# VH-VL binders against q9umr5: the designs that were tried, part 92

Target 1, 268 residues: q9umr5
Amino acid sequence: SYKPVIVVHGLFDSSYSFRHLLEYINETHPGTVVTVLDLFDGRESLRPLWEQVQGFREAVVPIMAKAPQGVHLICYSQGGLVCRALLSVMDDHNVDSFISLSSPQMGQYGDTDYLKWLFPTSMRSNLYRICYSPWGQEFSICNYWHDPHHDDLYLNASSFLALINGERDHPNATVWRKNFLRVGHLVLIGGPDDGVITPWQSSFFGFYDANETVLEMEEQLVYLRDSFGLKTLLARGAIVRCPMAGISHTAWHSNRTLYETCIEPWLS

## First folded at step 24 (VH-VL)

Design kk7
Fold by ESMFold2, last read:
Structure kk7 (fold): chain C 268 residues (1-268), chain A 122 residues (1-122), chain B 112 residues (1-112)
Amino acid sequence: as target 1 above (268 residues)
Amino acid sequence: QVQLVQSGAEVKKPGSSVKVSCKASGYTFSSYAISWVRQAPGQGLEYLGYIIPIFEAANYNEKFKGRVTITADKSTSTAYMELSSLRSEDTAVYYCARVDFDEYGSYPMDVWGQGTMVTVSS
Amino acid sequence: DVVMTQSPLSLPVTLGQPASISCRSSQSLVWRDGNTYLNWFQQRPGQSPRRLIYKVSDRDSGVPDRFSGSGSGTDFTLKISRVEAEDVGVYYCMQSTHWPRTFGQGTKLEIK
């Protein structure tokens, strides 16, 4: 039988968004127990990410306990950051495939297509002032805002991303790395036509340098120092990169070709 | 000049709602936050919540959660605070105040509105 | 919630004499950027509050240099070196490091 699948949604999202993904899994893996976690929906997705991690942790513990052979995670957008934090903080997780579906793993530096209609001019160069404050860090998008032009402010102020990336020293870094490395496979999915994740290569642990040139995963300091285990995972053959063009941010969980190519092979 | 101008005094019956406006002028509204604070007659200051208009996101003091709603209209540079299910103990002056941000920190309540008296009586 | 405790709550003072107001927080007010977000506000009779001091010791624009703030961690002080008649009012400390933001009880400064 197939391992249970746990689905974690993104910003301003709900479990209904995953109805097509559920259909695809049912067709290819009949009998699979799939749980789409119905927590922090809509505006509640703006709650601080550590609060969301705690809530999702409480929900996944009984599912993992009933499945000693392991589980799979499919984590969309902001949900991919929640899931990566779960892998770090849970000493006893049994995740085989962590499928990161267009998630801003190295952060976000840009106005999104969904928010551009609210902001008639670009706001990304000024958001660091709000985000790198006690006020901004009380909202989820600021927990992974990563301004490449104010890296010192990012490193000092980030309550979430700088910690789970091992970019700021903390006493749990060794334990979190050990826990993360227990994952069987890390499956990275994203593409250039996403329109929200900026740079889109953040879904593959790429990000801007100070000149806004994208450095790929293997060029990142967090990879080179192996701060949370990326270099070790890659050397182990445990990282799968599955880029796909032509998919907008809201369509990743409703595209059959993407499912068949990037997700289906990893739902053993 | 930077200014916050609030709507006029309100007299309300218990169980009803009140919506106080706070119109900003003289600065870029979306680059700042707006706090809401109240002061009952003869009492100290009490923090209700705030909004960051650029995110359309608000945070509410748990003491008032479920009864307070804070919104903003970027097109009119106006913040709103609505308090529902009014009780006599909600009688107070309600203030809005601006929160500033820069690369060196955050700076709460540098500019205050004139205050709005809300009286809740039978 | 971070409790902010002011002392004294009533402060009668002779014109021209110094005044000190203490504020103690139940938790450290140092945020991870290294700043301490302790603020002081003055409310003159019949007026909206006005910010005097931010980040413990930085005077706001237009605030006379007879006002000074000091302190660290959990213990803070507002001093007025020579009280003037226009200083009558209620003084509040306020922390903005932690959610929810909280005020002290207020200190009523009066001329005796």
Scores: ipSAE 0.860, ipTM 0.949, lowest interface PAE 0.6, mean pLDDT 92
Fold by ESMFold2, fold request of step 25:
Structure kk7 (fold): chain C 268 residues (1-268), chain A 122 residues (1-122), chain B 112 residues (1-112)
Amino acid sequence: as target 1 above (268 residues)
Amino acid sequence: QVQLVQSGAEVKKPGSSVKVSCKASGYTFSSYAISWVRQAPGQGLEYLGYIIPIFEAANYNEKFKGRVTITADKSTSTAYMELSSLRSEDTAVYYCARVDFDEYGSYPMDVWGQGTMVTVSS
Amino acid sequence: DVVMTQSPLSLPVTLGQPASISCRSSQSLVWRDGNTYLNWFQQRPGQSPRRLIYKVSDRDSGVPDRFSGSGSGTDFTLKISRVEAEDVGVYYCMQSTHWPRTFGQGTKLEIK
């Protein structure tokens, strides 16, 4: 039988968005117990990411306890950050595959065509003023906003991303790294036509330098210092990178070719 | 001239709802946040919550147990606070106040509305 | 919730004399950016509150220099070097570092 699958949704999203993914899993892995978590739906996805992590932790504990041989996580967009934090804070997680669907793992710095009502054209250069304040950090978008032109503000102000990336020292850093490294595989999925995640390489732990030049995962300080275990995990052969062009942000969980290529092989 | 102008006084029955408006002028509405604060007669200040209009995202004081809703309309530069299931202890003056941000910090409640008296009586 | 405790709650003062109001928080108000978000507000009778001081000691526009703020971490003070008749009202400290934002109980300043 197949390991249970736990699905975690993204910003302004809900469990309904994953109906096609559930169909694909049922067809290729019949009998798999799939749980799509109905927490922090829609506007509730703006709650602080640590609040979301706590709520999702409470939901996954009984599922993991009933599956001692392990579970898989499929985590979409903002949900991929929630899942990575779960892997760090849970001493007792038994996750085999962590499948990250177009998640802003190194942060977000961009206005998007799909969310222009939320981000007017002058927005990204100004958001750091709100986001790097006590007020902004009380919302999920600001918890992973990463302005490459205000790196010192990001490093000082981030309540979430700078911590789980090991970019700011904290007393739990060693324990979080140890917990994260218990994952079996890290499956990174994303692509250049996403249209929302900016830069799209954030889904692969790439990000802008101060000149907005994208540095790949292996060029990032967090990788080079092995701050939370990326270098160790890659050396172990446990990181799978599965880029795919031609997929918009809302289509990652409803594209059969993407599923068959990038997700299906990891649902043992 | 930066100002916040609130809707007029209201008298309400227990169990009903009230919605107070806060019209902003003289500044770029989406670059700031709006706080809501109340003051019962003869009492101190109590923080209700705030909204960041650019995200349409609000944060609420849990003391109100889901009875408060804060919204904003960017097209009219107006914030709203709605309090439902009114009780006599909700009788208070309700204020909106602006929150400013820059690269050096955050600056709460530099401009206040004139206040809206809400009276809840049978 | 961060509890803000003001002392005294009632402050009768002779015109021209100094006044001092204490505010203590139940936890540090230093935020990660190095700023301490402790604010002071004045509410004159029948009026909306007005901000006097932000970030512990920075005086707001139009606030007389007889008002000063000081303190660090959890202990803060508002001083009026020479009380004038227009200073009557209630003074509140307020922290904006932590959610929810919280006010002190208020200190009612009266002329004896």
Scores: ipSAE 0.855, ipTM 0.947, lowest interface PAE 0.6, mean pLDDT 92
Fold by OpenDDE, fold request of step 25:
Structure kk7 (fold): chain C 268 residues (1-268), chain A 122 residues (1-122), chain B 112 residues (1-112)
Amino acid sequence: as target 1 above (268 residues)
Amino acid sequence: QVQLVQSGAEVKKPGSSVKVSCKASGYTFSSYAISWVRQAPGQGLEYLGYIIPIFEAANYNEKFKGRVTITADKSTSTAYMELSSLRSEDTAVYYCARVDFDEYGSYPMDVWGQGTMVTVSS
Amino acid sequence: DVVMTQSPLSLPVTLGQPASISCRSSQSLVWRDGNTYLNWFQQRPGQSPRRLIYKVSDRDSGVPDRFSGSGSGTDFTLKISRVEAEDVGVYYCMQSTHWPRTFGQGTKLEIK
């Protein structure tokens, strides 16, 4: 009776991380078919995001085909970007709820402890040199690196985020917007104590300006220009913002209170 | 003085694996990438792949069908290239080379190792 | 894959005379940042390759000004205004815009 749920994991993650989420769903929505996609796990999550999008697309298409009433997506961290891209490139998706679980939807610009092991000898201020190059763009983390101090480089070099955001002109922008707007609800989840997503408002399409002042979604050019449909979604009441404090990045999928408050209401 | 010093020559049997090292010095290892290129005797240059040490992630030429593994140890500023399922056609000099980056672009292979001869024979 | 085609493959030159090597790519080497990542390498006999030119026309430090690179899009040229004995070796063009990185066949420069 419940719509199938598809779960997409994050960077350096695997399906095992979602064992608690599966438990919660099973308890509250018994009979729900939950599929945690076991693709691009661990280090393979560093593959280019478009490659991941293609892989995940191949996996979700059969699931969607068997669920004519629609499906729900729960996409965690980097997975949230993968899912947004999926919904952009698929002209026939049937996603009811797209739950973006602590995802850097407007990009990442941080060198938190989570990322410091990747960049032990460099600060975030220098990563643009590598990321905004043909070499760096072959890795997922660079595909959504959004340096507010090098906007020109971001707009030109970003092979993923700038495109799905419609920040750089491309021939598929209109179609991708149309496709994305097929979603029933966009549920944005995140919080100030995440510790990884930087800024944490990125999970709500907020982000830094050139002075590293965080601006809200409604202040972003992508919203103002409705480049991929955020303004339209908001206008029709399709965007749900569910911020929650006291949750670390690795706990978003394992917190019962968060699940009941922000996830469960959208699994019907 | 920036330099890349590679490990010594190797003689391997078909089907075995070889691992070549490339030790970097004179620069910040994590600020650059390391490329691997090979050259069969009397032949041209062939690109194998590269690693960005700070990501501990490598990208490979699919031509090698997953036989190449590139790794890096930031603590020792050393990159490694391992080639498995060796064939006689893999006989070549293998080079590591540095890739640089700045706000104006990327700059591949400004510094090269001395090369490592790998001979595959029965 | 981007195919890099060099011509000629063999280049006998008299000392003091100019030399020219052509490199053509199967597709544009202009990247999104506006740069064209075409490189030229020199490999002297028994030595490792040495980068001479990057981004079509920029010379590496220590490279004599008799070496010059030019071109755009898919057509590139390396020129040596006055060939010297030390210029003997094989020259390679390489694109680093697209993955995988690819080299030309190489041009063997010899003294007549």
Scores: ipSAE 0.926, ipTM 0.962, lowest interface PAE 0.5, mean pLDDT 95

Design kk7
Fold by ESMFold2, fold request of step 25:
Structure kk7 (fold): chain C 268 residues (1-268), chain A 122 residues (1-122), chain B 112 residues (1-112)
Amino acid sequence: as target 1 above (268 residues)
Amino acid sequence: QVQLVQSGAEVKKPGSSVKVSCKASGYTFSSYAISWVRQAPGQGLEYLGYIIPIFEAANYNEKFKGRVTITADKSTSTAYMELSSLRSEDTAVYYCARVDFDEYGSYPMDVWGQGTMVTVSS
Amino acid sequence: DVVMTQSPLSLPVTLGQPASISCRSSQSLVWRDGNTYLNWFQQRPGQSPRRLIYKVSDRDSGVPDRFSGSGSGTDFTLKISRVEAEDVGVYYCMQSTHWPRTFGQGTKLEIK
């Protein structure tokens, strides 16, 4: 008998995108109850991330209640940020494995033409002007936009990422850290050929310094200060890093080798 | 020269819909936002919603949620506001207005369109 | 919604005299970047509105220096140091800190 799996999708995404993942789980873990949450689909994924967190919380409560021995989360792209916030705000969650599929955990500073409708090449140096305003923070994209050249504006303006990372002080920081640390395992998945998450190391809590040099998780201030529990979780042996080359952003949930290597072992 | 030019006046029956256009010129359309505001005859200003064209992302005043749709076409530098299920109370002048941003803050409605009269009667 | 309350709603003024319009918000207009997003607009008869003041006290380019804005938190004032005939119209305060953006009721300024 396997723990139920809850799947949370990303930006401009829907539950249909996970049909291959569902097939893989059925083949390797027959009888597993898998729920792909059908909330904030398509353009609704632009709603403020805290609104999405609230909606997903309401959906996961009954699933967790039916599974007292625990559940697993598989969360893709923007969905990985929603799921990490869930782990922080739910003091009674029973998540064993949190599986983060190419999620911008330390933020996004994208410049790829593939996502031209979101991250045009000529605009990334100027998007901070919109994103670090009351207007921009009313949309999900700006809730995790992280311009390494305007870190002071990011720290002051961010309504979401700077809070869940513990980069800006707030009254819930201690409680959120305690809740996050209740997770059994944090499984981080991503790779250099993703083409969308920028830098791709954001999926592993790495990010740019002011010179656009990537600093890895253990070099980040949020890790060193243990602001939301990353250092504690790593010391506990609960962080799994599973990088894989050759996978584009839209293929993480439809690659069998990735599933078998990075996901399957954690679906007990 | 920066300007916003709106479509012409419209007369509508109750229950129908109206779509007002707002064509921008003289600036980089995708670097700004567009607000929509209305003013009933002899009355004050009422905020409908806005769009950030670079994201194609719109926000709507809850008073009008379900009846208002705001969109943008980056290729023509044009924003649109559509109001459905029209009532006589929707008779108003409808304005579009630009929102500016920089390192120091945000700056609403520095440039306004000329307004579009929408009359809902009979 | 943040309620914006203007006083007075009607303001007859003698040419050359000062005028003052009050605007009060139901919530603080200070956003987390430290800015206060309180704006003033002027609408002359038959025209689209024009922005006069943004961020409480910053005058738009081309706005005469007889217009000034002041205030903090929830209480704001637009002043005209010496009213001229061209100042006739309706004046609105507007907050852009909170969603939805909201306007005051308007203050109609008239000569005499």
Scores: ipSAE 0.868, ipTM 0.951, lowest interface PAE 0.6, mean pLDDT 92
Fold by ESMFold2, last read:
Structure kk7 (fold): chain C 268 residues (1-268), chain A 122 residues (1-122), chain B 112 residues (1-112)
Amino acid sequence: as target 1 above (268 residues)
Amino acid sequence: QVQLVQSGAEVKKPGSSVKVSCKASGYTFSSYAISWVRQAPGQGLEYLGYIIPIFEAANYNEKFKGRVTITADKSTSTAYMELSSLRSEDTAVYYCARVDFDEYGSYPMDVWGQGTMVTVSS
Amino acid sequence: DVVMTQSPLSLPVTLGQPASISCRSSQSLVWRDGNTYLNWFQQRPGQSPRRLIYKVSDRDSGVPDRFSGSGSGTDFTLKISRVEAEDVGVYYCMQSTHWPRTFGQGTKLEIK
């Protein structure tokens, strides 16, 4: 009788990464149908995010059709951005809980040992040159790269994040907001020891200002203007913030305490 | 001085593969992209794809999807293009070329390699 | 794919006379940052191509000032004010706004 769960993976990921999460769900919610979508695996996760959204949309439609009472989404890292776009573009989604597992919801400006091969410290201040070009926007990383020191370039060049955040005007903004607001709960999970999402508060819709000072969700223009529905969701009591220290980026889906505290209560 | 130096000419049989290297020098390899372009004898230029080495991320022209692989080694500042299942119509000069980026835009193919002749014949 | 159409494909020119090459794209080449990514390349016989012009009209370093580019949206022109013997070769327009990047067919410039 539990709603089906759909799992969307992150950058360079595969369904095997979620084996422990599947074990936890089976133990606490026996009989739950859990589908880990195995699309855009490995290096295919670098494809443009709109291409990924289209592919994942096609995969979730039959699952949602078989579950008229609703489904839950658990979306990890880059996958959380795919899922948020799904909620906006699907006029008939039936998602109850959208569980965002350490996702860069307000973007990424990262420099960590984990991603040294992608974002070396000396390069993050220069990546905007590549990312805010036709060349860079053809890859997923640049679709959510958010350089706080080049906000005008971000706003003009972003093909994905600036649109789903409602930071750049577009014909579908009203419809996308309406669709997003049909979600039952938005569960935001992340923490200061993640080591990849930068700033880690991006998982809670926080982000840097031009001085690299983190402004929390309620201080962001996208919240204050309610550009895609965050203020409305918070007023409705539909936003759950579940921060947890001590968890590295690759461990969010394999920590039992995190599961029981932040995920389990939302898998009705 | 900025330079792209390609590997030497190759003669291949149909159905085989070729891998062309493109070694960069005189600039910060990770700050740029590398395009691959070919030119059949007496013909125009044809775009194969490109790589952004810092992401190790490549994009391929659909005409060649499944046959072309573009990679980069940041530690040696070298890009590679591999074309498989070679046909006689793949006989061409293969070029690498740098793509530059700044605050004001993108600037394709400001520096070209010398070209690598690949001949596919029985 | 964005089709790039050059005219003429063969351009015999008298030494010292002007030359003009047209390039038309099947879609606008204006990208969302406001730039138009239309480029011109020259390939002399037996050589690699060389970039002449980027962003429609900006001359690359070391390119003689007798070369100029113009145009907007979908229609572009490369002009050579006084053709010299070393200008013999094939000229290509190329768009980098859209994926895949595409070239025109080439215009072969020859001295009469």
Scores: ipSAE 0.866, ipTM 0.949, lowest interface PAE 0.6, mean pLDDT 92
Fold by OpenDDE, last read:
Formats: sequence, structure tokens, C-alpha cells
Structure kk7 (fold): chain C 268 residues (1-268), chain A 122 residues (1-122), chain B 112 residues (1-112)
Amino acid sequence: as target 1 above (268 residues)
Amino acid sequence: QVQLVQSGAEVKKPGSSVKVSCKASGYTFSSYAISWVRQAPGQGLEYLGYIIPIFEAANYNEKFKGRVTITADKSTSTAYMELSSLRSEDTAVYYCARVDFDEYGSYPMDVWGQGTMVTVSS
Amino acid sequence: DVVMTQSPLSLPVTLGQPASISCRSSQSLVWRDGNTYLNWFQQRPGQSPRRLIYKVSDRDSGVPDRFSGSGSGTDFTLKISRVEAEDVGVYYCMQSTHWPRTFGQGTKLEIK
């Protein structure tokens, strides 16, 4: 039988957003037990990401326990960060494939139409003032805000992304790296026409330098230092990059071609 | 001039809800946060929660067990605090206050509203 | 929650004399950015609270220089060099480093 699939949604999402994905999985892998975790839905997805990680951990533990052969994770958008953190804190997870579906894995720094909707009266250049404070860090969106022009503030104030990246020293860095490396495959999915993840390369652990030039994963300090295991995973052939053009952010979980090309191969 | 103007006094029955408004003027509403604090008669100050209007998101003191709802209308530069399931212990003056931010840190509650007296009585 | 403890709770003072209020926190108030978010508020009778001090020792605009804040970590002090009649009221310390935000009990300053 097929390994169970656990789905984690993104910001402001619910299980309803994944109805097409469930249909595709059922059609191509009949009998697969798919669980879309209905936690922190809607506006509750603005809760601090560590709080979300704890909640999702409580939900996945019993599922993993009933699946001794392993499970697959499909984690969409903000959910991809939640899942990465989840795999970092769990020393006994049995995840075969971790599918990061258009997730801002290296953070977010943009002012797309999506961000304008969230921040209609703000500019991205000034958001650091709010996000890198005790007030802003109580919200998920600030937990992975990555301002390339305020690196010191990011490194010091970020309560989530800087930690799971191992960019700021903390006592659990070594253990989290070890835990994350238990994953069988890391499948990174994203594309240039996403329109939300900024830069879109963040889904592949690329990100801006101080001049807002996008650098690839292999140029990032977290990779070069192997701070959470990216270099190790790549070396053993455990990272799969699946870029696709022509897909908007809200269509990653409903596009059949994307599913067949980037998701389905890793559900066996 | 920067100021926060709150709605008028309220008298409520136990079990009902109250919604207090806080209209901001004299500054860019979206650049700041709004905090809510209350003070029972003859007592100290108690923090309820705050909202960051640009996020349209609020954070609450868990002590209130989900009875508090803080919202903001950016078009009118107005913040709201709603308290449900009112009890006599909720009788207090409720204040809104501005929270500022810059590259050097956060600066809480430099401007206060005049306060709104909420009386809960049978 | 971080507990803020003020002392004394009642402070009778003779006009022209100095006054001192202590505030202790149950945890360090130093945040990751290196700042210590300890604030002092004054509430005169029948008025809304007014911020006097932020970040331990920075005075708000319009606050007389007879008010000064000091301290670090978990121990903080508000001092008034020469108490005036207009200083009558309740003073509160507040931490804004940790969630939830918490106040001290308040210190009632009165003229003898």
C-alpha cells in the first residue's frame, strides 16, 4: 500500500483548498490515506509559527506512529516553513518525502499584489520596523520576513527563520540539523510566475543579497556552512528541484500538470 | 496634533458584549499599532491586547480566554475593542494607546485615549 | 507571565524633596535587539496615563528633567529629584519585552 500523505496548508488557507490535490492523489494512488491538517485555519494562521509547529506536531505524531514504513509531507506556502521546523524539532520523524510546495523557505521580502493586500498602506522597505520587534514577532508573517537591507536586525530579531536556518547560534542547532537530515527526499517546488513568494527563488532556498541580487541556494551562507543540512542533503542526492512557469501561487495545489510532474513521482 | 478619541461611556448587563472605538488622528495610522489597556476602579493597569492595523491582526492576553476581539478600520483610522460575556469584574475604564516603531526599537503607548468607562451591572 | 513588582506602593513625600520608586521584573527585560523595554507611566488623578520614560532611561518630550530612569536586567528605578505638587498621582512600570505586556502594581505618590 501507499504511504500516508500529510498535507499542511498555507496562510489563510483551509482544507478546502486542497480538494483537487486529494482528487489527484486518489486517482493516481488509490487507497492512499491523505490527511489535510485543519489547524490554524484562516486568520489563526497568523499565530506565531512556533506555536503552529507545536500544534501540527501533536497532530502528525499519531499519524507517523501508525505508519511504520514512513509518511509523505506536502506543505504549501507558509506550511512549508512549518514542516521544515517540524522536521527539525522531531528526533523520531519518519518522513520519506518532504514536498515543499511554493514555500518561502529562505523568507519573504516583497511588495507584490498579495503583500499589498496584507499590507495595503505599507512599503516593504519599512516593514522591518514592525516585524523586527517584540510586537511583530508575535505574528507568523514576521517570523519569516527577511529584509536583506537590515541583516543585523533580521539575525537578532527573527524568532523563527533565523533559528531554523541556523543563522543565529542556539543550543539546539546541532540536534535540529541531525533531525532534519532524517528526511528521505526534499522536493522543492516553485516558479517565476508565482506572484506571491518574493523572490520566487526563495522556494529553492535562493534569496536577495544586500543589492537585491538573487543568489542561488549554493551561494547562501546556510548552505556553505551546512547550518541545517542543505549541503549534506544535496551531496547525497536527496534534494529535488522542480521549477515550473505559468503557475500562480493559488494554483500550485490544483494544477494537474504540476502534480504529475513534481508531486506524484514522490508519493510511491 | 496626534490624538486618540474614544467612544462614550457604556452601561451593560452581565452576559452582554461591549464594543469601544478609538479614532486616531494627526499621524499615519498604518505606521503604528494600537494597544488596549483597562483599569478597574481604584486598581492598576491591565493589558488586554494590541492590533497592528497593516496586518489587520491582533494579539491577545490569554487571561481573557478569547473574550476580547480587537479590530481596526484603516479607512477611518479607527481601532475597536470588543469584550463579550461581560461580568461585573469587567467594570473598568478602557484605554487605547499608540505603539511606535523605528530602526532603533519599539516604543509603546506614547499617546493615550481619554478612556471609556464600561459599567457592568445587573 | 513576567511579574513586575513595585516598591513602595505608597509614597508620601514633602514638597521639594526627592522621591524614588523601585521596579523589579521576574525575568530579564533585555530583548534580542539588545534593548531593554522598561517603561514608566504617570497617572494624575482623573487623567489618562502618560508615558514618562521608555527604554529604562529615555525621557519623553515635555517630561521635566527632574524625572530620571535607571537600571538594567531586572532592577529599575524611577527618581524625582524635587517633587512638585503636579507630581501627585500613581506611577506604573511596564515591561514590553515579553508577551503578555505586564504592569507593576503602581506607586501612589502623595504630598505630606
Scores: ipSAE 0.925, ipTM 0.962, lowest interface PAE 0.5, mean pLDDT 95

